# VH-VL binders against q9h9l3: the designs that were tried, part 124

Target 1, 176 residues: q9h9l3
Amino acid sequence: PRKMVAIDCEMVGTGPKGHVSSLARCSIVNYNGDVLYDEYILPPCHIVDYRTRWSGIRKQHMVNATPFKIARGQILKILTGKIVVGHAIHNDFKALQYFHPKSLTRDTSHIPPLNRKADCPENATMSLKHLTKKLLNRDIQVGKSGHSSVEDAQATMELYKLVEVEWEEHLARNPP
Key: E = the ipSAE of ESMFold2; O = the ipSAE of OpenDDE; V2 = 0.75 times the mean of E and O plus 0.25 times the DockQ between their complexes.

## First folded at step 7 (VH-VL)

Design T12 (framework fv_sotevtamab; at its last look DockQ between E and O 0.03; V2 from the best seeds 0.00; counts 0 for: pae E 11.5 > 2, placed apart)
Fold by OpenDDE, look of step 8:
Structure T12 (fold): chain C 176 residues (1-176), chain A 120 residues (1-120), chain B 112 residues (1-112)
Amino acid sequence: as target 1 above (176 residues)
Amino acid sequence: QVQLVQSGAEVKKPGATVKISCKVSGYTFTSYWMHWVQQAPGKGLEWMGRIDPYDGETKYAEKFQGRVTITADTSTDTAYMELSSLRSEDTAVYYCAKDYSYGSEAFDIWGQGTLVTVSS
Amino acid sequence: DIVMTQSPDSLAVSLGERATINCKSSQSLLYSSNNENYLAWYQQKPGQPPKLLIYYASTRESGVPDRFSGSGSGTDFTLTISSLQAEDVAVYYCQQYYDTPTFGQGTKLEQL
C-alpha cells in the first residue's frame, strides 16, 4: 500500500489589490498525524493582504519564512509518489503551482460517502470545519487565532480514514 | 487589566487640526491593530481607519482619506488619530478600539471616547 | 463597502420578554473556507463606548450573559435577548468585518 500524507496550505494575497492567492504556509502530516512539514513560506511577490483573520498569517511570520522556490522543492519531494489527502485540495495545488496525479489525490470535499456519513447531501461541498465537527466531534478553526494548517491537515486525514476502505474500493473500480 | 485611555475633549475652529491619543495598557501593543471609530451626536458608528503598530501600516476609510492620519508610538504604546481641515460635521465622539485578534476587525476593547467639538 | 441594515430602528419590550433585532448585509459574510460569518454585535449605553457582545455571528464574548445570543448566516442575522433585563436598555449595532468594517444604523431598545 502507498504511503498517505495530508496537506493543508494557508495563502496570503499578492498582486493587484491582493487578489492573487500565494502560498504562505504549508503543513503536511503522515497517516498517523505526525507532522512531516510545517513551514512559513515567503511568496515571490509583495504581500498586499495577509488575510490574517482567515489564514492566521502575520507579518512577523514572514521574517524568516522559507522562499517559495525552496519550499516548493521541499514539499514536492515529500508528496512525490504518495497518496495526497486534502480538503478542497485543488487550491493547495494551485498555490503550490503543482498538480499531483489525480489517481493519487484524495479530496475530502468531494467524497460522497463522507458527506453521507455526516448526513449531508452527497454531492454538496461541505467545509472541513463542519465535517470535523459532525464526524469527529471536534472543533477546528475556532477562537481568535485564525487557522492552523497542521490542525486542518490532521483533521483532513482523520476524516479520510473514516471512509478510506470504502472509497479506495470505489476508486479501484472506478479509476479517475 | 486591558485598557485604552484616550486624551481629553477638544474644541476646535473650522479648518483646524485635532490630534487624539490612545494609550494602551494590559496587552502587547504590536499584537493587535488599532482602529478609530467616529460617532456623531445621536448618530451611529463609522469606521475611520486602522494602524498596525507592528510596522505602521495603515488603512483609511474613503470618507476620511486625505484628512485622517493614524500613527503609533511603540515606545509609549500610544496610538494617535489626527484629523485635519475640520468641519462642523466632524463634531463627534472619537473612539479608539483594538481588534479582538490580529487582523480580525471586531473590537473587544474600546477607549472611553474623545469629544471633538468644531464650532466657529 | 458592504451595507448593513438593521430592523427595526427602535423597539420597546417588556421586562422578561424576548427582544429580537435583525441585521442584513448587502453581501454574504460567510467565509467558505472556515464556515464562519464575520458579523459582530455591540451594545452601547449613553455616555459609554460600544461593548462587544457577539462575534462570528454566534460566539458570545467573555462575560456576556447567556440571555444574549446571535444567529444567522450569509446575509441575515439576528440578535436575541431571551428575557429582557432593565440593564439591557441600550442601542445595539451589528457590524461586519468580512471586508472593510461597516456598522448597521443601530437599533434602540427600550423598556415598555
Scores: ipSAE 0.018, ipTM 0.634, lowest interface PAE 5.9, mean pLDDT 93
Fold by ESMFold2-Fast, scan of step 7:
Structure T12 (fold): chain C 176 residues (1-176), chain A 120 residues (1-120), chain B 112 residues (1-112)
Amino acid sequence: as target 1 above (176 residues)
Amino acid sequence: QVQLVQSGAEVKKPGATVKISCKVSGYTFTSYWMHWVQQAPGKGLEWMGRIDPYDGETKYAEKFQGRVTITADTSTDTAYMELSSLRSEDTAVYYCAKDYSYGSEAFDIWGQGTLVTVSS
Amino acid sequence: DIVMTQSPDSLAVSLGERATINCKSSQSLLYSSNNENYLAWYQQKPGQPPKLLIYYASTRESGVPDRFSGSGSGTDFTLTISSLQAEDVAVYYCQQYYDTPTFGQGTKLEQL
């Protein structure tokens, strides 16, 4: 069986008016929820908007942050060849400037059985916060100080485990 | 428990400088930007500028640039706003206000206000 | 600078009735990356500092009664008080934080 990890990234705003999303933190956990990687990442461009309400990123986190190019290399070594679980994971891969094979990608925002278990329309895109509350009875992303990417990655892995057997069988019968 | 306490009312002559303090309690001072807002009698609210207490970075509104100086003392958890070359039109209540999230520039906690009267 | 214009300048509403205050921005306050409108509403009573009621156009601040609601997107925003209480008599301000902060001129809400 292939190894499985879950990832969650935080982005800050760079470029004009802060409209460009640049990677500023990445957390990766293993199948059991143990942290394999958790680093603040320094974007190569000037940060215009820390987006702290969502990202949890502040200037203090940038002082000893790992430069983007180095962090990207470290992260890709962990992800390559593994099944990677995430929520709206295309945003994370875009921020990493990375292509991960669709056959090894699991996006908890696009798994119909998960929505069904949560009593939501199968084709709706539900937030990680909503699915975690409904299915795991746990509140994440609370308050106005930003999200914990470790907490989000851990919740994402636990959500995937609820449908893992069913979804892996579906993918085996219906390869992408 | 989270509160911003400002210094008392001031009466100044035209041409003078006023310095208002804003003492912070109940949260980590360096975790949020501190803003200053002017309200002239019977008028609306006008943003003057802000400081990031973490590194002392400031930004000022164009109208006040060159006359306003905002500083922060992390040893006393106190922000200051200094306005120079005072004129009668500067008669106003001045508020310090904390952003609701780091760098957000919307304000969840406000000081009680400091009345500055500029008269001969 | 982004100009914020409120309407009406003042209104009088009977207790228990609906109050509606409008705010217009000179340019869109919708941030594409998070699909949020950078618009806040404040309540100010005589002798007091402003109190944050709503942020991101429709998110109610903790402790603010459910009768207060914000709506709108882009350039046109509304603050609604579904059933006026005596304590709601105040001046209300909208504020954009999409760019350098600017406030509307204020709307004075009085009891009929």
Scores: ipSAE 0.360, ipTM 0.788, lowest interface PAE 3.5, mean pLDDT 92
Fold by ESMFold2, look of step 8:
Structure T12 (fold): chain C 176 residues (1-176), chain A 120 residues (1-120), chain B 112 residues (1-112)
Amino acid sequence: as target 1 above (176 residues)
Amino acid sequence: QVQLVQSGAEVKKPGATVKISCKVSGYTFTSYWMHWVQQAPGKGLEWMGRIDPYDGETKYAEKFQGRVTITADTSTDTAYMELSSLRSEDTAVYYCAKDYSYGSEAFDIWGQGTLVTVSS
Amino acid sequence: DIVMTQSPDSLAVSLGERATINCKSSQSLLYSSNNENYLAWYQQKPGQPPKLLIYYASTRESGVPDRFSGSGSGTDFTLTISSLQAEDVAVYYCQQYYDTPTFGQGTKLEQL
């Protein structure tokens, strides 16, 4: 059986007017929620907007951050060959400039059984915060200091476990 | 649908230079290394080098060091391999190939190959 | 660099029979920190590029039939085709990616 990990990333604004999302933190946890990776990452481009209100990233975090190319290599080595769980995970892969095989990717923002457990429309895109509150009775991303990618990755793994058996069976019948 | 489409066959004289293109579609060009592999007629496969299209960093096999130049144009999603000072032993099919995972150096997608013939 | 040696250089196998191709490396391909063997297998048919069959010594690439399996560790590796099909006639290469990539010399598999 394949091992499973959950990933969450925080992005800052780079490029013209800060509209490009560039990776500035990445956290990876295993099935039990143990942290396998948690690093601040220095984007290769000048940071125009730290987006601190949501990202939690400040200038101090960049002083000793791992350069993007090095961090990307470290992260991809961890992800290779594993089932990777995330929330709106396409954005994380885009920031990594990498796309994991669809057959090994699980996106908690788009799992109908998970929405059904939360008493939400099956095809609605639900936020991680909302699903975590409804299904795990936990408050994450509290306040305006920014998100914790460790906290978010752990929550994402716990949410997936709620529907894991059902969804893995569904994917076996309906390969992407 | 991932595709690596190479430029057409070439005939060159000894001492000349050849430049082969490899146009990428179906994935983010800067997300994976691009490799080049030589296969002489009736022979096995030999790795020549690679480029990281993200920053242009290259590495070359010692056998080809000094004669091979690998480049990438991210505006056209195209990699190039240039082999100079051609010899008859350089007659081969040349492949571009994509990493199956960033930096892995095992290759999941290959171009169709480009035959280069070096003759007088 | 790491030398890869395949055996046999060629073999002929009847349809429905087992084919076995061996690959030896001049040094271990097992990275002890992650317990992975950095060995891949490719299939190449005439006029076509190589096709990845197996990576990490035993992991089958998507779309590859389950009659193909890889085994072995360290310096000794095997590609097995459990029941040969006509479409499996090809040249097979092993490749290490522990260090600078190198390939075995190839094994030509023919239908008997």
Scores: ipSAE 0.006, ipTM 0.527, lowest interface PAE 11.5, mean pLDDT 89
ESMFold2 (binder alone), look of step 8: mean pLDDT 94; pTM 0.951

Design T2 (framework fv_sotevtamab)
Fold by ESMFold2-Fast, scan of step 7:
Structure T2 (fold): chain C 176 residues (1-176), chain A 120 residues (1-120), chain B 112 residues (1-112)
Amino acid sequence: as target 1 above (176 residues)
Amino acid sequence: QVQLVQSGAEVKKPGATVKISCKVSGYTFTSYYMHWVQQAPGKGLEWMGRIDPYDGETKYAEKFQGRVTITADTSTDTAYMELSSLRSEDTAVYYCAKDYYYGSEAFDIWGQGTLVTVSS
Amino acid sequence: DIVMTQSPDSLAVSLGERATINCKSSQSLLYSSNNENYLAWYQQKPGQPPKLLIYYASTRESGVPDRFSGSGSGTDFTLTISSLQAEDVAVYYCQQYYDTPTFGQGTKLEQL
């Protein structure tokens, strides 16, 4: 097994006017796409805006959700010391209030060879949905309840695997 | 078949209150927000507010805040929109409309509309 | 909040010809995480409710003819009818659902 996981988080709006993004769901999958973690997470502050069109979170999901402090501890145990793959992953780390070493971080929104394979400009930030459709011929983030963070994490891992050898060689020559 | 059926046309005097119903069939009522949209004669569409039938949470557009009340009865799968202190400017067709997906606020299914005329 | 402006207010097009309707938003409707624009297009005929044609700026709703297409990103969007048919005479509205829903003022499409 590779010591590599993929992560995707969903956020809801808290604070004044719902402007603060707070973690409300996190999914983590291993190299093969098996789910290691998938929990709804209860923010410490009152939820003002569920942002359901993006997050897929509604009030029913919060009833038995894991409190943020506990969820964060569980998640960090899984991430620590592993290569962590994500798409626009800085947003996930920000929501977790966590620093992950750059040398162990892989962001599929900033991998020029991946964009090249998708016939997209190398320096553009392409969406996970677009890259997944172009390279894996699969539609994600469809359906009636917003995004599935499990589906997004699985797609992210599969996208990274397309360029893994090439990109790891690049990083060995050009350490972050 | 998914269908939203609204109550019939109303004629009201200024200062009155109107209550319009929207009965749903063909889907699970509590799975989608129900929205209300106003269209004055010869004019465009204006969002009034919505309800989450799952728990009765409502949100209203600022223009209608204080005059509009949206409710839902899960025993009859019916949403209601009540508009008080009616003015001649409230003469319009009122539509109920269903979320495309939960919380999306794009509308895939619409009621047939209810004409409310406010006249002395 | 977000202001939607359509152009033109009215348009006359001959049967079989291309019709284009524009919609501009006061701020970007592009959500970076999924690269989708939260913009919908509706068709409304007299005495009828609006009918959803397109969502996510370019995705055609089930049952909508191929001659209808949506394009654009960020703040500038276009609805195109490649070959106008008589049944397409209607008022067309754009709507953003990035924030609290707002509609454009409408574009009346008439047959020349």
Scores: ipSAE 0.000, ipTM 0.497, lowest interface PAE 15.5, mean pLDDT 88

Design T3 (framework fv_sotevtamab)
Fold by ESMFold2-Fast, scan of step 7:
Structure T3 (fold): chain C 176 residues (1-176), chain A 120 residues (1-120), chain B 112 residues (1-112)
Amino acid sequence: as target 1 above (176 residues)
Amino acid sequence: QVQLVQSGAEVKKPGATVKISCKVSGYTFTSYYMHWVQQAPGKGLEWMGRIDPYDGETKYAEKFQGRVTITADTSTDTAYMELSSLRSEDTAVYYCAKDYSWGSEAFDIWGQGTLVTVSS
Amino acid sequence: DIVMTQSPDSLAVSLGERATINCKSSQSLLYSSNNENYLAWYQQKPGQPPKLLIYYASTRESGVPDRFSGSGSGTDFTLTISSLQAEDVAVYYCQQYYDTPTFGQGTKLEQL
């Protein structure tokens, strides 16, 4: 089977009223949950809203952060040719300004068997926090310092592993 | 049980300053914005401003800018709204209200309201 | 500021009948990054604070009866009460939270 990684990004608000989500941290873990990449990333635009409660990002993290263009190159080298797992992963790819082949993308917010296992409607979009609590009995995104993208990426990989066999079989029969 | 409890009614003269408290219980105070909303008698709702208790960041509505000050005391889990240079038009019920989620500015839990009467 | 306009100003409905309240925003409340409409609905009874009924235009708050539903997208939104109960007599407000929060003027719902 192809190599598999999980990704989670943290975004800050840029643009009008901070409505634009710009990449400010990216974490990538391998199948076993080991960290392959974890860097703060400096957006090319002025940061209007750090969204610190969610992102965990503060002004201090931006001082020596990797510029967006360089970070993007590093990240894409890791993702290319691999199965990439994420939660609402299209948001991460949008922030990266990157297209990943749909055939190699796994979005844990849109896997009906995963929702079914959690006793949720199959077509509903459930939060990572909710699925992780229900299926792994683990609390993530706790505390007052914001989310850990490493923790989120690790949880996302573990959630996918619960349905991996069933879902890969489904995709083989129903290619995107 | 999540609850916001506000201080009692105030009667003030024009030109005075009023300071209203909002004590929270049942959730982590620093996890949500605290907002203040004005409702004049028989009128609708008007947003005044908010504070993020985590870092003290405030934002105020343009109408109240320069007259309103919102503060938070994380040691007592209490938010405050201070309105200066009071006019008769400031006679209203003032509500504190919590974000339903951090920074989303829709309000799931409200205080009981504090009536401020400004009269000569 | 985004201006919120409700219609009608007042509405009288018989028990068991459908009540419909409309809300229009001066600009789109649809946020492209998450495809959500930043609109909430509140119920306010005399002497009480407002109570959140609906957020993200159509998501019902926990504990709110299923006879209440929200619909719409962009600039035009509707709150529907499928079968009016006596306890539903109240003033209803829409509120946008796309930008600095603003409320509609309110719709007073009365029993016929």
Scores: ipSAE 0.006, ipTM 0.489, lowest interface PAE 13.9, mean pLDDT 88

Design T4 (framework fv_sotevtamab)
Fold by ESMFold2-Fast, scan of step 7:
Structure T4 (fold): chain C 176 residues (1-176), chain A 120 residues (1-120), chain B 112 residues (1-112)
Amino acid sequence: as target 1 above (176 residues)
Amino acid sequence: QVQLVQSGAEVKKPGATVKISCKVSGYTFTSYYMHWVQQAPGKGLEWMGRIDPYDGETKYAEKFQGRVTITADTSTDTAYMELSSLRSEDTAVYYCAKDYSYGDEAFDIWGQGTLVTVSS
Amino acid sequence: DIVMTQSPDSLAVSLGERATINCKSSQSLLYSSNNENYLAWYQQKPGQPPKLLIYYASTRESGVPDRFSGSGSGTDFTLTISSLQAEDVAVYYCQQYYDTPTFGQGTKLEQL
């Protein structure tokens, strides 16, 4: 069986008026929630808006940050050939400028059984914060210092584990 | 702004070696490959090779393999292209160019070009 | 190496009229995993370096006027200028980046 990891990324604003989302932190955890990768990442373009309220990133984090090209190579080596779990994971893949096979991708924002367990409509897109509170009785993304991508990746993996057996069986019967 | 600035025109004799520089500003030098492209007078564009400035890994086109050497100095954010055993047919404009995305070798930013004339 | 062939070698078009340049690759440039064609188009004016116009066959580079469009898939690609402006007089090159980069021979666009 292929190994499984969970990913969460933080983005800062680059380009005109800070409207472009550029990767500035990436966290990857294994099945048990152990950290495999957690680095601040220096975008190749000038940072216009740190988006600190959401990203938790400040100028000091960029001083020794890993350049984007190098970080991307490191991250892709971890992701390649593995089942990758994320929440609204298309945003993370876009920031990485990366295509991961759909058959090996698990998006906890689009798993109907997970919504059902949370007493939410199966076709609704629920936030990671909401699902984590309902199903794990845990508050994440609290306070004014921004989100922790490690915390988000860990919560995402734990959420997936709640439906893993059921969802893998569904995917085997209904390949993507 | 993102800019690549190349060294000035060179005149060389057959058999000589030329070394052209390409100084980078406005982006993180180690985050993208740096490529070199040759354009002979009245002819098209020909890729010569590239370097990854992070680790110095190079890849060269078969036509230039054995005569071209590409290097990078991360302390000065400068890439170099050295072409040896010069022949009259090496008379050309040489461009450095940045890939637009790591490893996707379309070129979004180009140097202004360096004319190398090989004559006796 | 992947061979890129452009047609025509040169063409003349009146201001305000449509210009069409073709590019053919010796093998498919379509990458099945992301469904993208690894083809770029450049504009080069005398004394200047090439300027990137289009990448992934049809995506316009930032700052490129919308009269420029790219189309095609696999082995056959087209660059279209919907309404020629005087500043569009230049040589145009296609380039593949599916494998080691190779360029077409160029198409010279002149004002009629």
Scores: ipSAE 0.000, ipTM 0.481, lowest interface PAE 16.9, mean pLDDT 88

Design T5 (framework fv_sotevtamab)
Fold by ESMFold2-Fast, scan of step 7:
Structure T5 (fold): chain C 176 residues (1-176), chain A 120 residues (1-120), chain B 112 residues (1-112)
Amino acid sequence: as target 1 above (176 residues)
Amino acid sequence: QVQLVQSGAEVKKPGATVKISCKVSGYTFTSYYMHWVQQAPGKGLEWMGRIDPYDGETKYAEKFQGRVTITADTSTDTAYMELSSLRSEDTAVYYCAKDYSYGSYAFDIWGQGTLVTVSS
Amino acid sequence: DIVMTQSPDSLAVSLGERATINCKSSQSLLYSSNNENYLAWYQQKPGQPPKLLIYYASTRESGVPDRFSGSGSGTDFTLTISSLQAEDVAVYYCQQYYDTPTFGQGTKLEQL
């Protein structure tokens, strides 16, 4: 079995009208929820919109943030060759400008057995907050100060562990 | 203006394969699923499958599994639906349709439709 | 899969009068956590694709006239046109998106 990690990224708005999502924080945890990486990341472009209500990122966090190119290299070293779990993870990979093999990617926003356990429609893209409350009886993303990417990565790993056996069997029969 | 423009009508023999295109304009192609829906003459609408153009992930209806292939070309903002082993009962209008929100499976914008006639 | 059944198959209504179309699902489309019904209504005119009118059972799509309204919850849903206009003559379809999408058989609305 390959080692498994969970990732959650926070993005800020850059580019025209702040329409481009740029990486500004990344947290990675191992199978047991221990933090392997957690850094604020400085985008190469001017930040137009901090999106603080969701990202939790403020100007203060950017002062000593790791430049994007350096952070990307560190993150990719951790992800390479591992099964990577995330929630709506394609947004994280896009912000990282990174291709992770689909066979090693697990997205908790698109796992039908997980939605079934939560009494959710199989086609619905449920929020991490909702699934965590329904299945783990835990409140995350509490308050108006933005999300904790560490908390989100930990919750994502725990959610995946609820369906891991069933979903890995499904993927073995239906390789990506 | 948001538009989905499909390729023109096709006439095919039983056993043939048809490939229909759906060209997108007026929105970000990778931000929404693209679905395909079949409407046979005198019958209702039947969902065939969808693609996420962002990463190429597909999901197909059981009835069409093994015969339908949906692809997307992000360089031309075009989705494709290929249906193989055609039968007379595949004679239908085929629509591409956009999610009203990402992953919603309800459809706010539709192509004009492509008539496929299968006859010997 | 979820079976959608519409009634009636066809109806004729005079201009200015109320038209009512019903849709029944074989299982509940209500998701209790968000209190939303995963049901949409479409209008289709001859030679045209379907047009989205209503989603989440009662939310009207932008640009759709307020004479169109959706109601119902769980397994029984209704599309109402409060005062029929000539341009409303069409076939109407309900669609569930709680599971793999399925459509009703359609209701043909004609002018008397």
Scores: ipSAE 0.000, ipTM 0.468, lowest interface PAE 15.5, mean pLDDT 88

Design T6 (framework fv_sotevtamab)
Fold by ESMFold2-Fast, scan of step 7:
Structure T6 (fold): chain C 176 residues (1-176), chain A 120 residues (1-120), chain B 112 residues (1-112)
Amino acid sequence: as target 1 above (176 residues)
Amino acid sequence: QVQLVQSGAEVKKPGATVKISCKVSGYTFTSYYMHWVQQAPGKGLEWMGRIDPYDGETKYAEKFQGRVTITADTSTDTAYMELSSLRSEDTAVYYCAKDYSYGSEAFDIWGQGTLVTVSS
Amino acid sequence: DIVMTQSPDSLAVSLGERATINCKSSQSLLYSDNNENYLAWYQQKPGQPPKLLIYYASTRESGVPDRFSGSGSGTDFTLTISSLQAEDVAVYYCQQYYDTPTFGQGTKLEQL
């Protein structure tokens, strides 16, 4: 029995024209939705585009933000050896410059039974907002102030719990 | 209600300096960039520059660099645009405009415009 | 600078008919990380400031009538008014915000 956590990251734009995604916030919650980690993270490169519509990040959040190298070390200590749940989680791992074992990774954007419960095509990639509304009757990512990574991580864990038994059985019989 | 209210029309001689104000209401001034846009008579729109009122960071269009100064006063929720060494081709309506989301540089709320006439 | 070119320069359309305005950018406005096109459309009536109609190429601003729609991706964009009303007579501008903001030269829409 492994411990399970859910993660959601916010990225800002760095590099030429701001098109490089750099980690600027990370939230991690436990199985019950309690926050284990939630920090603003200072990218090592100049921020060109805060992407505030999605990230919720502003300059004020960067003033006391944890430097990337320190934050990465803290986050990886939490993730290592655990089952990590996320939505389109490859983007989070890319921003963390981290490789988590596929056998311990659960991506709620790629779980056919979850889409089936939402009356969506099994092989479609559905947004976290859509799945949360359909299956939990909850609106997330509302307004123009950006997303709450805590809210997103909590919703992601709750969504996974709806299919956990079925999907863990599937993975045991069909290892990734 | 979100509003941007600009100072009134100005008539200036060539070589003078003009300073236009833009007072905001209905939102948190430090939460959005304030931009300035020039529109010459019968012509299109040209971005001049912007300020982040949170820390005073400015960015200017190359065409106006060295002549334009944008400032913000957070105690009065007012942005200013100062244009120096005025020429006849600076005759235009000047708009302040709020970005749609922080740093997005698409403009959802605009001031009413300030006509600046430069003539001898 | 990214150069924005609109066509046509002017257009006359009868009430109730479709109006189509085109905008081309000198380079792609598609942001690969979020898959959004950084393109906005504005309406400007004489003596008034521009009014935001569309942002991210196809997202309609709150309060803008359904007859206005934006489409396109990369370098080619279109603003469509499905059924022209009298109050739609105005100059329309596209604007990119992928880099330092630049506007198209404008398209004047008139009633036939």
Scores: ipSAE 0.161, ipTM 0.722, lowest interface PAE 4.6, mean pLDDT 91

